# VH-VL binders against q9umr5: the designs that were tried, part 450

Target 1, 268 residues: q9umr5
Amino acid sequence: SYKPVIVVHGLFDSSYSFRHLLEYINETHPGTVVTVLDLFDGRESLRPLWEQVQGFREAVVPIMAKAPQGVHLICYSQGGLVCRALLSVMDDHNVDSFISLSSPQMGQYGDTDYLKWLFPTSMRSNLYRICYSPWGQEFSICNYWHDPHHDDLYLNASSFLALINGERDHPNATVWRKNFLRVGHLVLIGGPDDGVITPWQSSFFGFYDANETVLEMEEQLVYLRDSFGLKTLLARGAIVRCPMAGISHTAWHSNRTLYETCIEPWLS
Key: E = the ipSAE of ESMFold2; O = the ipSAE of OpenDDE; V2 = 0.75 times the mean of E and O plus 0.25 times the DockQ between their complexes.

## First folded at step 22 (VH-VL)

Design gp3 (framework fv_mavrilimumab; at its last look DockQ between E and O 0.93; V2 from the best seeds 0.89)
Fold by ESMFold2, look of step 22:
Formats: structure tokens, C-alpha cells, sequence
Structure gp3 (fold): chain C 268 residues (1-268), chain A 123 residues (1-123), chain B 111 residues (1-111)
């Protein structure tokens, strides 16, 4: 029998958006219990990510308890950051595959329609003034804003991303790393034609240096210091990279070839 | 104010086709997606298909696959549903309805409905 | 043979509370898909009553409310009035059928 699958949506999503993904799982893995968590939908997806993590934690506990052999997570966009935090804060999670579907794992530094809607007078070069304030950190998108030209402000002001990356010291860092390392596999999915995640390599833990040159995961300080376990996971053979071109941000969960290539093999 | 006005009642023979129109006013078809729902006399509502609000492509209920075609003419803001190989069981009122996304709640709903078109299939 | 099961009828006196159940499965409501509710007065087109489990469109009275739990949903009507006599349908999405589905409908009779 197959492990249950838990799906965590992104910014301004609905469960309906995942209908095709669920159909693919039903076809290839009959009898699999799949649950799209029906929380923080629409505008509620802008709430601080730690609030979302707490709510999603409460929802996954009973599902994990019923499945002692383990569960899988499929986490899309902003949802991939929620899921990575879940793996860190839950000392009793039993996640085998964590499938990160075009998630800004190293942060976002790009103008989007949602950012323009929320902050219409701002551009990526000056958004740090808003996002690295206490008021800005009350919005989920600012929780993973990562301005490569204001790294000192990012490191001090980020209430979420800098903490789960272990880029700022905090008393739970050792425990969070230990918890995260209990995951069986980390499956990283994304691609150059996404159009929203900037740089798109953020989905693979790549990110800009100060000159906006993309450094890949193995060149990042968080990897080199193994601050939350990436180097350990890679050495264990537990990280799977599955890039795919030609997929826009809203199409990752509705592309059959992407599912068959990058997701299906990990739904034991 | 959004209004959906459907074409008039039709009487058809078994084996024929019917094409029902749905004129949208107050909004354009580029802003809204149209779905079709039928109701046989004394029976419940049955979803037939429509244009997916996320990808803009038509999709149909499995039982109508191969017999139904749904199209839109954005120049006249008119949606069409054509059902072929008609049988007496296809006698029903056919409704068009708008499907919209509410970004505040993240939810989809069938908001506005046409007045219905009675299609009678008899010999 | 609807995949969403509703009682065929329910009744109540004016001023009372009634509930209408909508029972689905792991391929629809249980998978996390939303539930909508529609009211159909005799001889008229359906009207959206509740969407996204519990949201009321503008113009729908507060005495209509919806909820969802597990694989099931419920529509509650308080302060029952004669004009509430109608057919009520729940709706969700089903991944096995790859489409929207309606419940079989519930006839509400106001005694």
C-alpha cells in the first residue's frame, strides 16, 4: 500500500488548483490517501509564515499519527517554505519524501504581480525598506524576501527565512537541524521558465551574490556550514534535483510529464 | 450587473443535435468562465462541463465526453453548448453559469445563472 | 447515484433550525476540495447560497451557514421562513470523475 500524501499550497491558492496533481496520483498510485490542507486559503496565505506553520502543524499531526510507516509532503511555492519549517519544528515527524515544487527556498528577489499589488510604489531594489521592518515581517512574502544587496538587514530583520536557514543564531538551531535530517528524501523541482521565483535557482537552494551572480547550492554558506543539514543530506544521497524547462509558475502541479519525471518516483 | 440570457426552448428528434447559446452582459468572456449544468424534469442538477477558469480550456463530464462541445465567441460575449446524438434522456433544462474565483477566500463558485433553456427530445 | 449524498427531504416549522448534510468521500470533500451550496426555488434557476464551505455571497442572509469536516459538509438554516421552501444542492470537485459534482438535492419543506 502507498504512504499518505499531504499537499501544502502556496500564495493565493485553492485546493482546486491541485486537482490535476491529485488525478495523476490517483491514476499511478491507486488507493493513496491524498489531502490538500484546506487552510490559509486566499488572502489568509499572506499571514506570517510562523502562524501558517503552527496551523499546518496541527493539521498534519493526526494524519502522521495514522501512518506510522511515514507520509510524503508535496509543497508548492510558498508552501515549500512552510513545509521545511514543519520538518524543523516537529521532533516527531515521519516524512519520507519532501517534494519541494518550485519553492523559493533561498528566498525571493524579484518583482511579481503580487508584490506590485501589495506594494505598488516599490521595486525590488527598495523593497528591503518595507520588508525588513517589523510591519513588513507581518506579511508572508516579506518573510522570505532576500535582498542580496542588504544582507546585514536581511540577517537581522528576517523573522523566518534567516532562522530556518540557520543564518542567524537562535536557541533551537541544533534541534531544528536534527529534526530536518530525519526526512528520507528532499526532492527539489523548478525551472528557468517559472517566471515568478527569482532567481529560479532558489528552488534548488541557489541564490544571488552581491553582484547578482547566481551561486548554486554547494556554493552557499548555509550549505558549506551545513547549518540545517543540506550538506549532510547531499552526502547521504538524499537530495534529488529535478529541473524542467517550459513550465510557468502556476503550471507545476498540472503538468503530467513533470509529475511522471519528478514526483511519481518518490511516492512509495 | 452580470446577466446571462439563453436561447429559447427547442424540440428535437432522437439522433439530432442541439446548440444552446448563452449571451453574457455586464462582463466579458475574457473575464469569466462559463459552465453548463442540466436538470431533467423532477431530477437534480448535473454538471456537464465548461471552460476551466485556471487554464481556459474546456473540459467535460465523463458521460458527455465525445457528445458535447462547448465554445466561446469573445467578439459577441456568447458561449455555446452543443449536444449531439440526442436521446429522450437528454430532455432537460440546460443552464449556463459563470464560474469565478474569489481571491479573498481562494474559492471558486457558480455565481450567476442563465434563465435555462428547455430542450425536449421526442419523436 | 450521486457521489455526494444528501437526504432526499427535510422539514421544519417556521423559526426552527434545520440542517442539510452532504456526505462525500476521499476523492472529493475528503481530499480538501471546497463545498458550495445552491438554493433552487420552484420554477427558477439555482442560486449560489454558500461557497468555499462557509462564505456567504452578498445578499444571502446570516441565517444560512455552512461547514465542512472530514468527508462531509452541512448547511444550516436558522429562523426558518416560508420562503426557504426550496431544493438545496451541495457541490464539490471529484478527482476520480475529473469534474464538478452536485449532490442529489434535498427538498426542504416548511411546515
Amino acid sequence: as target 1 above (268 residues)
Amino acid sequence: QVQLVQSGAEVKKPGASVKVSCKVSGYTLTELSIHWVRQAPGKGLEWMGGFDPEDGEPFYAQRFQGRVTMTEDTSTDTAYMELSSLRSEDTAVYYCATVSYDWETGRYSFDYWGQGTMVTVSS
Amino acid sequence: QSVLTQPPSVSGAPGQRVTISCTGSTSNIGAGFQVNWYQQLPGTAPKLLIYGNSNRPSGVPDRFSGSKSGTSASLAITGLQAEDEADYYCQSYDVSLSGWVFGGGTKLTVL
Scores: ipSAE 0.827, ipTM 0.911, lowest interface PAE 0.8, mean pLDDT 93
Fold by OpenDDE, look of step 22:
Structure gp3 (fold): chain C 268 residues (1-268), chain A 123 residues (1-123), chain B 111 residues (1-111)
Amino acid sequence: as target 1 above (268 residues)
Amino acid sequence: QVQLVQSGAEVKKPGASVKVSCKVSGYTLTELSIHWVRQAPGKGLEWMGGFDPEDGEPFYAQRFQGRVTMTEDTSTDTAYMELSSLRSEDTAVYYCATVSYDWETGRYSFDYWGQGTMVTVSS
Amino acid sequence: QSVLTQPPSVSGAPGQRVTISCTGSTSNIGAGFQVNWYQQLPGTAPKLLIYGNSNRPSGVPDRFSGSKSGTSASLAITGLQAEDEADYYCQSYDVSLSGWVFGGGTKLTVL
């Protein structure tokens, strides 16, 4: 019947936050086994992303083992980065659809109220001083902080995003690319009214250049160099882009229209 | 810290309606998510409905859909639960409770409870 | 009949360890929703005892502990005391019912 669905949450989320999503799936695809992974909730979501990747890996391995036909991943916000890394380090994953739900896939450089309460004494333009320090990289948010004005610091100090993007050379880059390319479909979801992901195009691997002009995925070096497989995935028709306006960041998993348009088609 | 004080016991005839109040103190009603849980004599707890702590919208248990209405008066910090078309099976103690989010653990729970309101439905 | 199944009663002598099970399904506990536990003393309103599977609110003794695995949860009480005699309820969220759900309750008797 239906392949199991695994849900990975974002910052400070609870499994309860995904109740509507699970209800939608239950209604439209009855019998689907859906599991929200109850790991690194609340404050624990601030733990280093590599630590989270390891924890979530331990949770998904037995689920995948019981589903030889494959599974679907729905990964929300920060969870989308966790999932991308997870698929990069797993040489035996069986993910059919990887649904990235409003995830800062190309990083974050926002100046939002969401970041203000986390870093009340820091401005967006000065957060690099914290995030690209050794102790800053112990926080998940800093693991995908992408300052376009300090690219050298990003490339050298980012212990997570720069690595999974293949922007910094490392011995596992080729293998991680190979592993990630095992995914059947990459479904990218986001929109201009998100209010948190900055720029919102990051959900589609768009991002700022040095002048804070947003460049599309196809203009990014990671795409042009195919450093982790985006170019290859696009070429094989495996990338789906589903932008939607009028949805705030905390509503992506609780919008019926969004579900029917962007999520449901990839759960069969 | 949060206190919930409910209205007094009610005796109703079958077919009538009952409206139970729950006054909050310590925090304002706008800061809280109020839910209602009932318990028939000698029976277990049954969730009836409440306001969603994430979006603030009321939602009800399927069993009570169309028969229960939950409202709030923020000017008096009072929540209300109205149950219509009362039956003998509706005889129970009705509790209001807060559903709170703990940011450290990312958990929701019914952390504060009213003293309960006994509603008796008898012909 | 409850979505979450509990034994109707458990008993133990003072000082003993007792366990109360809460059996759910793939639509609630198995879906990843957390389990809370409530204690209800005779003639009183329920009180939050355990939240988020294993967390204790302030004032709850460490004799009480919770755990979750698969589609089930468990409440353990060590060093059983006379004042522990009460009804205990597990609680979670169920997607099939689109709402919060309680277990049927367990009456704990201290012998």
Scores: ipSAE 0.921, ipTM 0.953, lowest interface PAE 0.4, mean pLDDT 95
ESMFold2 (binder alone), look of step 22: mean pLDDT 89; pTM 0.923

Design gp4 (framework fv_mavrilimumab; at its last look DockQ between E and O 0.93; V2 from the best seeds 0.90)
Fold by ESMFold2, look of step 22:
Structure gp4 (fold): chain C 268 residues (1-268), chain A 123 residues (1-123), chain B 111 residues (1-111)
Amino acid sequence: as target 1 above (268 residues)
Amino acid sequence: QVQLVQSGAEVKKPGASVKVSCKVSGYTFTELSIHWVRQAPGKGLEWMGGFDPEDGEPIYAQRFQGRVTMTEDTSTDTAYMELSSLRSEDTAVYYCATVSYDWETGRYSFDYWGQGTMVTVSS
Amino acid sequence: QSVLTQPPSVSGAPGQRVTISCTGSSSNIGAGFQVNWYQQLPGTAPKLLIYGNSNRPSGVPDRFSGSKSGTSASLAITGLQAEDEADYYCQSYDISLSGWVFGGGTKLTVL
């Protein structure tokens, strides 16, 4: 009776990390087919995001084909960007609920301390030198790095985020917008105590201006220009915002209250 | 090299309890996640429980919930498994093993095992 | 009483290829959880052979390989040797049991 649920993990995740979320779904929606896509685990999660999108696309096609009534996506952290790109590139996806679980939807401009083995010192203000190069764009983190102090470099160099946001012209922009708008609901989840997503409002399509003041979704150029459909979705009543305080980045998929409040209602 | 050395064989009567030890050397004990697996004579492996490698909480297999307690003593680098209300079907070799996360592959595994402790439950 | 089903035995001559299947369900392998494989020589503790579906730990020969598809997994052994005679177990995580599960085991006999 319930639509199948597809889970897309984030950076350095494993399917095991989602065991609690899957158990919650099994308890509240018995009989629901839930699949955590077992791809790009560990170090492979650093692969270019377009490569990951292609691999995840291949995995979701047969699941969607077997479920003509539709599917739901739960997409965590980096995985939320993968899922948004999937919705754009798939001409005939049948996603009802796209649940974006603490994802850096407008990009990341945060402390690199949580990646100490990759970046031995904090490089926030200088990472643009690496990320906005052809070599840097071969790493997933750089595909959504968004330095508000180097916006011209971001717009010219981004191989992923600037494209799926419609911030840089490309021949598929109209088709991608049309495809994305076929989603039934966009459920945005995140909160101020995440500790990794910076600004945490990126999970709600908010982001820094040049003074590092957070502008909310409705103040962003991509919303105002409706470049990939956010304004249209909001006008339809298709965007659900579900902020929750007190949850750290690694705990979003293991908090029962968050599941019951923000996720469960959308798993028809 | 990581080594897990278990306590010696035990013979118990039905209704008693047993406490098996697992002493760890060659690695930082507080960074390890110790799990317990048993094997009845001539039968397969059965996971009993351990400390979750991700959140550090004790988890017990449903069939042992209420009869098993798993503890650790960081002063002696030793893990313990205690099984109470013993029955003859609890006769088995009890293994401790480390559960590790490999960041490069994103995978969990039971990578180092103790030598096993035979526990015999007989009248 | 195994959640993961393995054939009870398999055999092959030296130099041949054998495979061992591991069949799960939508609550374990089919939900996206990894499969590990362990080798147990007679009278010894299990030894990690394959983890995360297809990864070999250091010291395991490349003639051992693993794969996963749908709700099932497979261990392949090529160039079969006498010392490969052992019991083999698959392992995954199960959301209905909220825990790790092992297959029933497969006795490999080298003829």
Scores: ipSAE 0.847, ipTM 0.915, lowest interface PAE 0.7, mean pLDDT 92
Fold by OpenDDE, look of step 22:
Structure gp4 (fold): chain C 268 residues (1-268), chain A 123 residues (1-123), chain B 111 residues (1-111)
Amino acid sequence: as target 1 above (268 residues)
Amino acid sequence: QVQLVQSGAEVKKPGASVKVSCKVSGYTFTELSIHWVRQAPGKGLEWMGGFDPEDGEPIYAQRFQGRVTMTEDTSTDTAYMELSSLRSEDTAVYYCATVSYDWETGRYSFDYWGQGTMVTVSS
Amino acid sequence: QSVLTQPPSVSGAPGQRVTISCTGSSSNIGAGFQVNWYQQLPGTAPKLLIYGNSNRPSGVPDRFSGSKSGTSASLAITGLQAEDEADYYCQSYDISLSGWVFGGGTKLTVL
């Protein structure tokens, strides 16, 4: 039988948002137990990501326990970061495929309408003043805000992304790396027409340097230092990159072609 | 605040078509998703279809696919449901309803309902 | 025959607590989709009573509460009043039918 599939949503999502994805899975892999975790929906998705990680952990543990052969994770947008952290803190997870669906894995530094309504009085270039404050870090978006022009503030104030990336030293870095490396495959999905994830290459662990030039995953310090296992995963053929154009951010989970090309192959 | 006013009762012959209207007031029509639910006499609620609140596309219950058409006229703030090839089993009260998203909870629900339109199919 | 199964009827005396169950499956409630509840008074259109498993719209008394667990949901009414006599329907989304689904409805009688 098919391994259970666990879906983790992004900002302001509902389980309803993933109806098409679940329908695709049900149609192509009948009998698959698919569950969208109905936690931290709507405004609650703004809660600190570590809090979300804890909540989602409590939800996935019993599912994993009932699936000794393993499970698949499909994690959308902000959910992809939640899932990566989840897999880093769990020393006993049994995730076969971790599918990161248009997630800002290397952080966000966007100036989009999506962020403007959340921070109407702030520009992208000035958001560091809010996000890297103690109260700013109480919001999920700030937990993965990655200002390339204020790297010192990011490294010292980011309470989430800098830690799961191993960019800031902490006593759990080695263990988290070990835990994350338990994944069978890391499937990275994203594309240039996303319109929200900025830069869109963040979904593939690419990101801006100090000159806002996008560097690829292999050029990132986290890769070069293998701080949380990217280099090791790539070396053993465990990383799959699936870019696709023509898909807006809110459509990644509702595109049949995307599903068949980038998601379905990893659910068997 | 939001009000849905439906057209009057209809009596139809088997094989005919019926088109029920639902006029919306008290809110921006283009920001609403209208759905249709029917209820046969003494029976439960049955979802027929509507416009998807996320992508705006029409979605129909499998049972009615090919026989139901849902449309909107933005100039008159009116939604329509047309059911063709009517059968006696289609005798029911038909309701229009709005499907709204609550951003605080991330939930969808049928929050406002029309008064209902009785459609009787009789030979 | 409904995708969501409800007891056809429940009854209680004024002041009592009653519970209406809504049993789904892995294709709807168990898949993580939320459950809404509607109250339909005799001769009237349905009214939203509970949304998103446990949330009350404005104007709904706190005597009404909803919960969800596994593949099932439940509506609880405490301090039952005569005016609560009505039909109650649960609602969710079903992936096998690619659409919204209602329970069969429960007639609540206040004795």
Scores: ipSAE 0.925, ipTM 0.955, lowest interface PAE 0.4, mean pLDDT 95
ESMFold2 (binder alone), look of step 22: mean pLDDT 89; pTM 0.914

Design gp5 (framework fv_mavrilimumab; at its last look DockQ between E and O 0.95; V2 from the best seeds 0.89)
Fold by ESMFold2, look of step 22:
Structure gp5 (fold): chain C 268 residues (1-268), chain A 123 residues (1-123), chain B 111 residues (1-111)
Amino acid sequence: as target 1 above (268 residues)
Amino acid sequence: QVQLVQSGAEVKKPGASVKVSCKVSGYTFTELSIHWVRQAPGKGLEWMGGFDPEDGEPFYAQRFQGRVTMTEDTSTDTAYMELSSLRSEDTAVYYCATVSYDWETGRYSFDYWGQGTMVTVSS
Amino acid sequence: QSVLTQPPSVSGAPGQRVTISCTGSTSNIGAGFMVNWYQQLPGTAPKLLIYGNSNRPSGVPDRFSGSKSGTSASLAITGLQAEDEADYYCQSYDISLSGWVFGGGTKLTVL
């Protein structure tokens, strides 16, 4: 029958928010064991991403152990970064499809209602002063803040994103790349009307250069150096791009057409 | 605080309809998600439906589809539940309750309840 | 007719610890949906007791606690008191029914 599906939520989420996605899976793939991980809900989603990775790792181990044929991951928004880190740090993962649902994979550089609520006197142009401090790195959103105008500070201060991207040298880089490359497929989902992920192409490993021109995945240094395996995966035919317009950030997991087009085909 | 005051007890014949009201005070009505739960005598709680706190759309328990309608009147801060084609099995206390999100924990719960409305369907 | 199964009754003496189980399935608790608990005194509306598996609303004493594991949840009451005699209901969301579900209820008797 179908491989189990593990869902990892994003910032300020609840497992209830994924009820429609789970209902779609139940309708189209009956008998599939599907679990939205009931961890780091609400304010706990602001904890450092490495703490979240540890907690989610503990939750997925028993699910993977009971499914030797493999599992699928559906990882939404901030959750997509958690999942990519999981794939790097787990040398025993058995993930077939990693489905990245509007996740800021190359980072975030945009003012949002969440950022304004969290840091009300700051704008994106000066948020690097907070995020690239030791105190700022204690918050999850700062763990993937990526200011294209302060690249030296990003590379030095990032405790999470620069490491999992292989943008800063570290002793585990070779092992993390090997582990990440064990995934069967990487499914990238996102779109121009998201309204939160900035640039929205971050969901496809695109990002701003210093002039705020978006460079595509294949133009990124992390791709060209194959620092964590993107070039290898693409050459293997393992990367699927599924852009869709007209979907706001909170609607990705409640749109049936998006599910049928971009998610369902990968839930073997 | 939030207070939910329901309409009085009703006695109905089989085949009739009943419309129970739930007047809200102590909070902005348009920001609340009102749900309905019934309890037959000596029995447990049964969710009937309500307005989804995330998208604001009504949704109903499958067994009541086609018999129940839930509406709200923002001019009077009142929610309504109408149940049609009544049977003796519909004899119950009908509660309205708010479904609330706690942003700190990321959780939903039925936190404020009306006093209940007894509806008796007699043969 | 409930998808969440509770024992019909439990009992305990004053001062004892009692637990009330709530057994669900992979379509509700096992899918990762939260468990809430409600206390209902005779002739009154239900009152929220525990939400989001283990959180206590303001005014609920810390001798009430909740937990969740796998497809099941548990409500624990320590230091049992006479006023704890009531009906207790668990609640979650179910993807097969596309809706909220309550357990069948447990009558707690204080001996």
Scores: ipSAE 0.822, ipTM 0.910, lowest interface PAE 0.9, mean pLDDT 92
Fold by OpenDDE, look of step 22:
Structure gp5 (fold): chain C 268 residues (1-268), chain A 123 residues (1-123), chain B 111 residues (1-111)
Amino acid sequence: as target 1 above (268 residues)
Amino acid sequence: QVQLVQSGAEVKKPGASVKVSCKVSGYTFTELSIHWVRQAPGKGLEWMGGFDPEDGEPFYAQRFQGRVTMTEDTSTDTAYMELSSLRSEDTAVYYCATVSYDWETGRYSFDYWGQGTMVTVSS
Amino acid sequence: QSVLTQPPSVSGAPGQRVTISCTGSTSNIGAGFMVNWYQQLPGTAPKLLIYGNSNRPSGVPDRFSGSKSGTSASLAITGLQAEDEADYYCQSYDISLSGWVFGGGTKLTVL
């Protein structure tokens, strides 16, 4: 039998948004129990990510308990960060494949229409003033805002991304790394035509330096220091990178070719 | 505020086609997703198909695949449902409805309904 | 033969509490899709009653409430009134059918 698949959504999503993905899985892997976690939908997806992590944890624990052979996680957009944190705080998770579907894994520093409607009076270059304030960190988007021009503020004020990345020292860093390393495979999916994730390489743990030059995963300090296990996972052959062009951000979960190429191989 | 006004009752012979219209007012037509649901006399609701609220493409219930066509005329704010190869069991009241997304809750629902169009198929 | 199963009928006296069940499967409610409820008064078009499992549109009394658990959903009506006599339908999305699905409907009789 196929391992259960758990789907975690992104900002302002609903379970309906993942209907095609679930249909693909049902068609190609009949009998698979697939569940989109119906939590923090719509506006509630703006709540602090740690709160979301706790909520999703409560939902996945019973599913994992019923699947001793393991489960697969498909986590879309913001959900990919939620899932990474979830796997970091859970010392007993049994995730075989963690599929990060167009997630800003190294953060967001975009000036897209998507962010403009959320922050109509703020430009990308000035959002740090909001996001790195105590009240700004009460919003999920700010929890993974990564301003390359204000690294000190990011490191000191980011209450989520800097911590799960191990970029800021904290007493749980070693344990979180150990927990995350329990994952069988880390499947990273994204592409240059996403239009929302900025830079799009963030889905592959790439990100801007101080000059806004995109550096790849292997050039990142979190990798070089193996702060949360990326270097170790890569050495194991446990990281899969699946870039695909021609896919907009809202289409990653509804593209058959993408599913067959990047998702399906990891559901067996 | 949103109103859906459907065309009048139809009487058809078996094998014929029927096209029901649904005129929308009170909202921007292009921002709405129209769906169709029918109800046979004394029976329950049956979803036939509609336009996907996320990608705008029409999709139909498997039962009606190849026999139903849903279209829109944006110039007249009117949606159409055409059902061909009519059978006696197609006798029903046909409703159009809007499917909307609530951003606060992240939910889709059929929030506004037309008054219904009775289609009778008899020899 | 509805994908979502409802009791054909329920009844209650004025002032009582009644519940209408909607039983789905892992292909719809159990897959995490939301459940909507509709009220259809005799001779009228359906009206949205509950959306997204438990939300009430404006104008719907708080006597109506919805819940979802596992592969099933439930509509509860407290303080039953004569005007509540109607047919009630649950609705969700089904991945096996690739479409929206309705329950078979429940006729509520107020005694």
Scores: ipSAE 0.907, ipTM 0.946, lowest interface PAE 0.5, mean pLDDT 95
ESMFold2 (binder alone), look of step 22: mean pLDDT 90; pTM 0.925

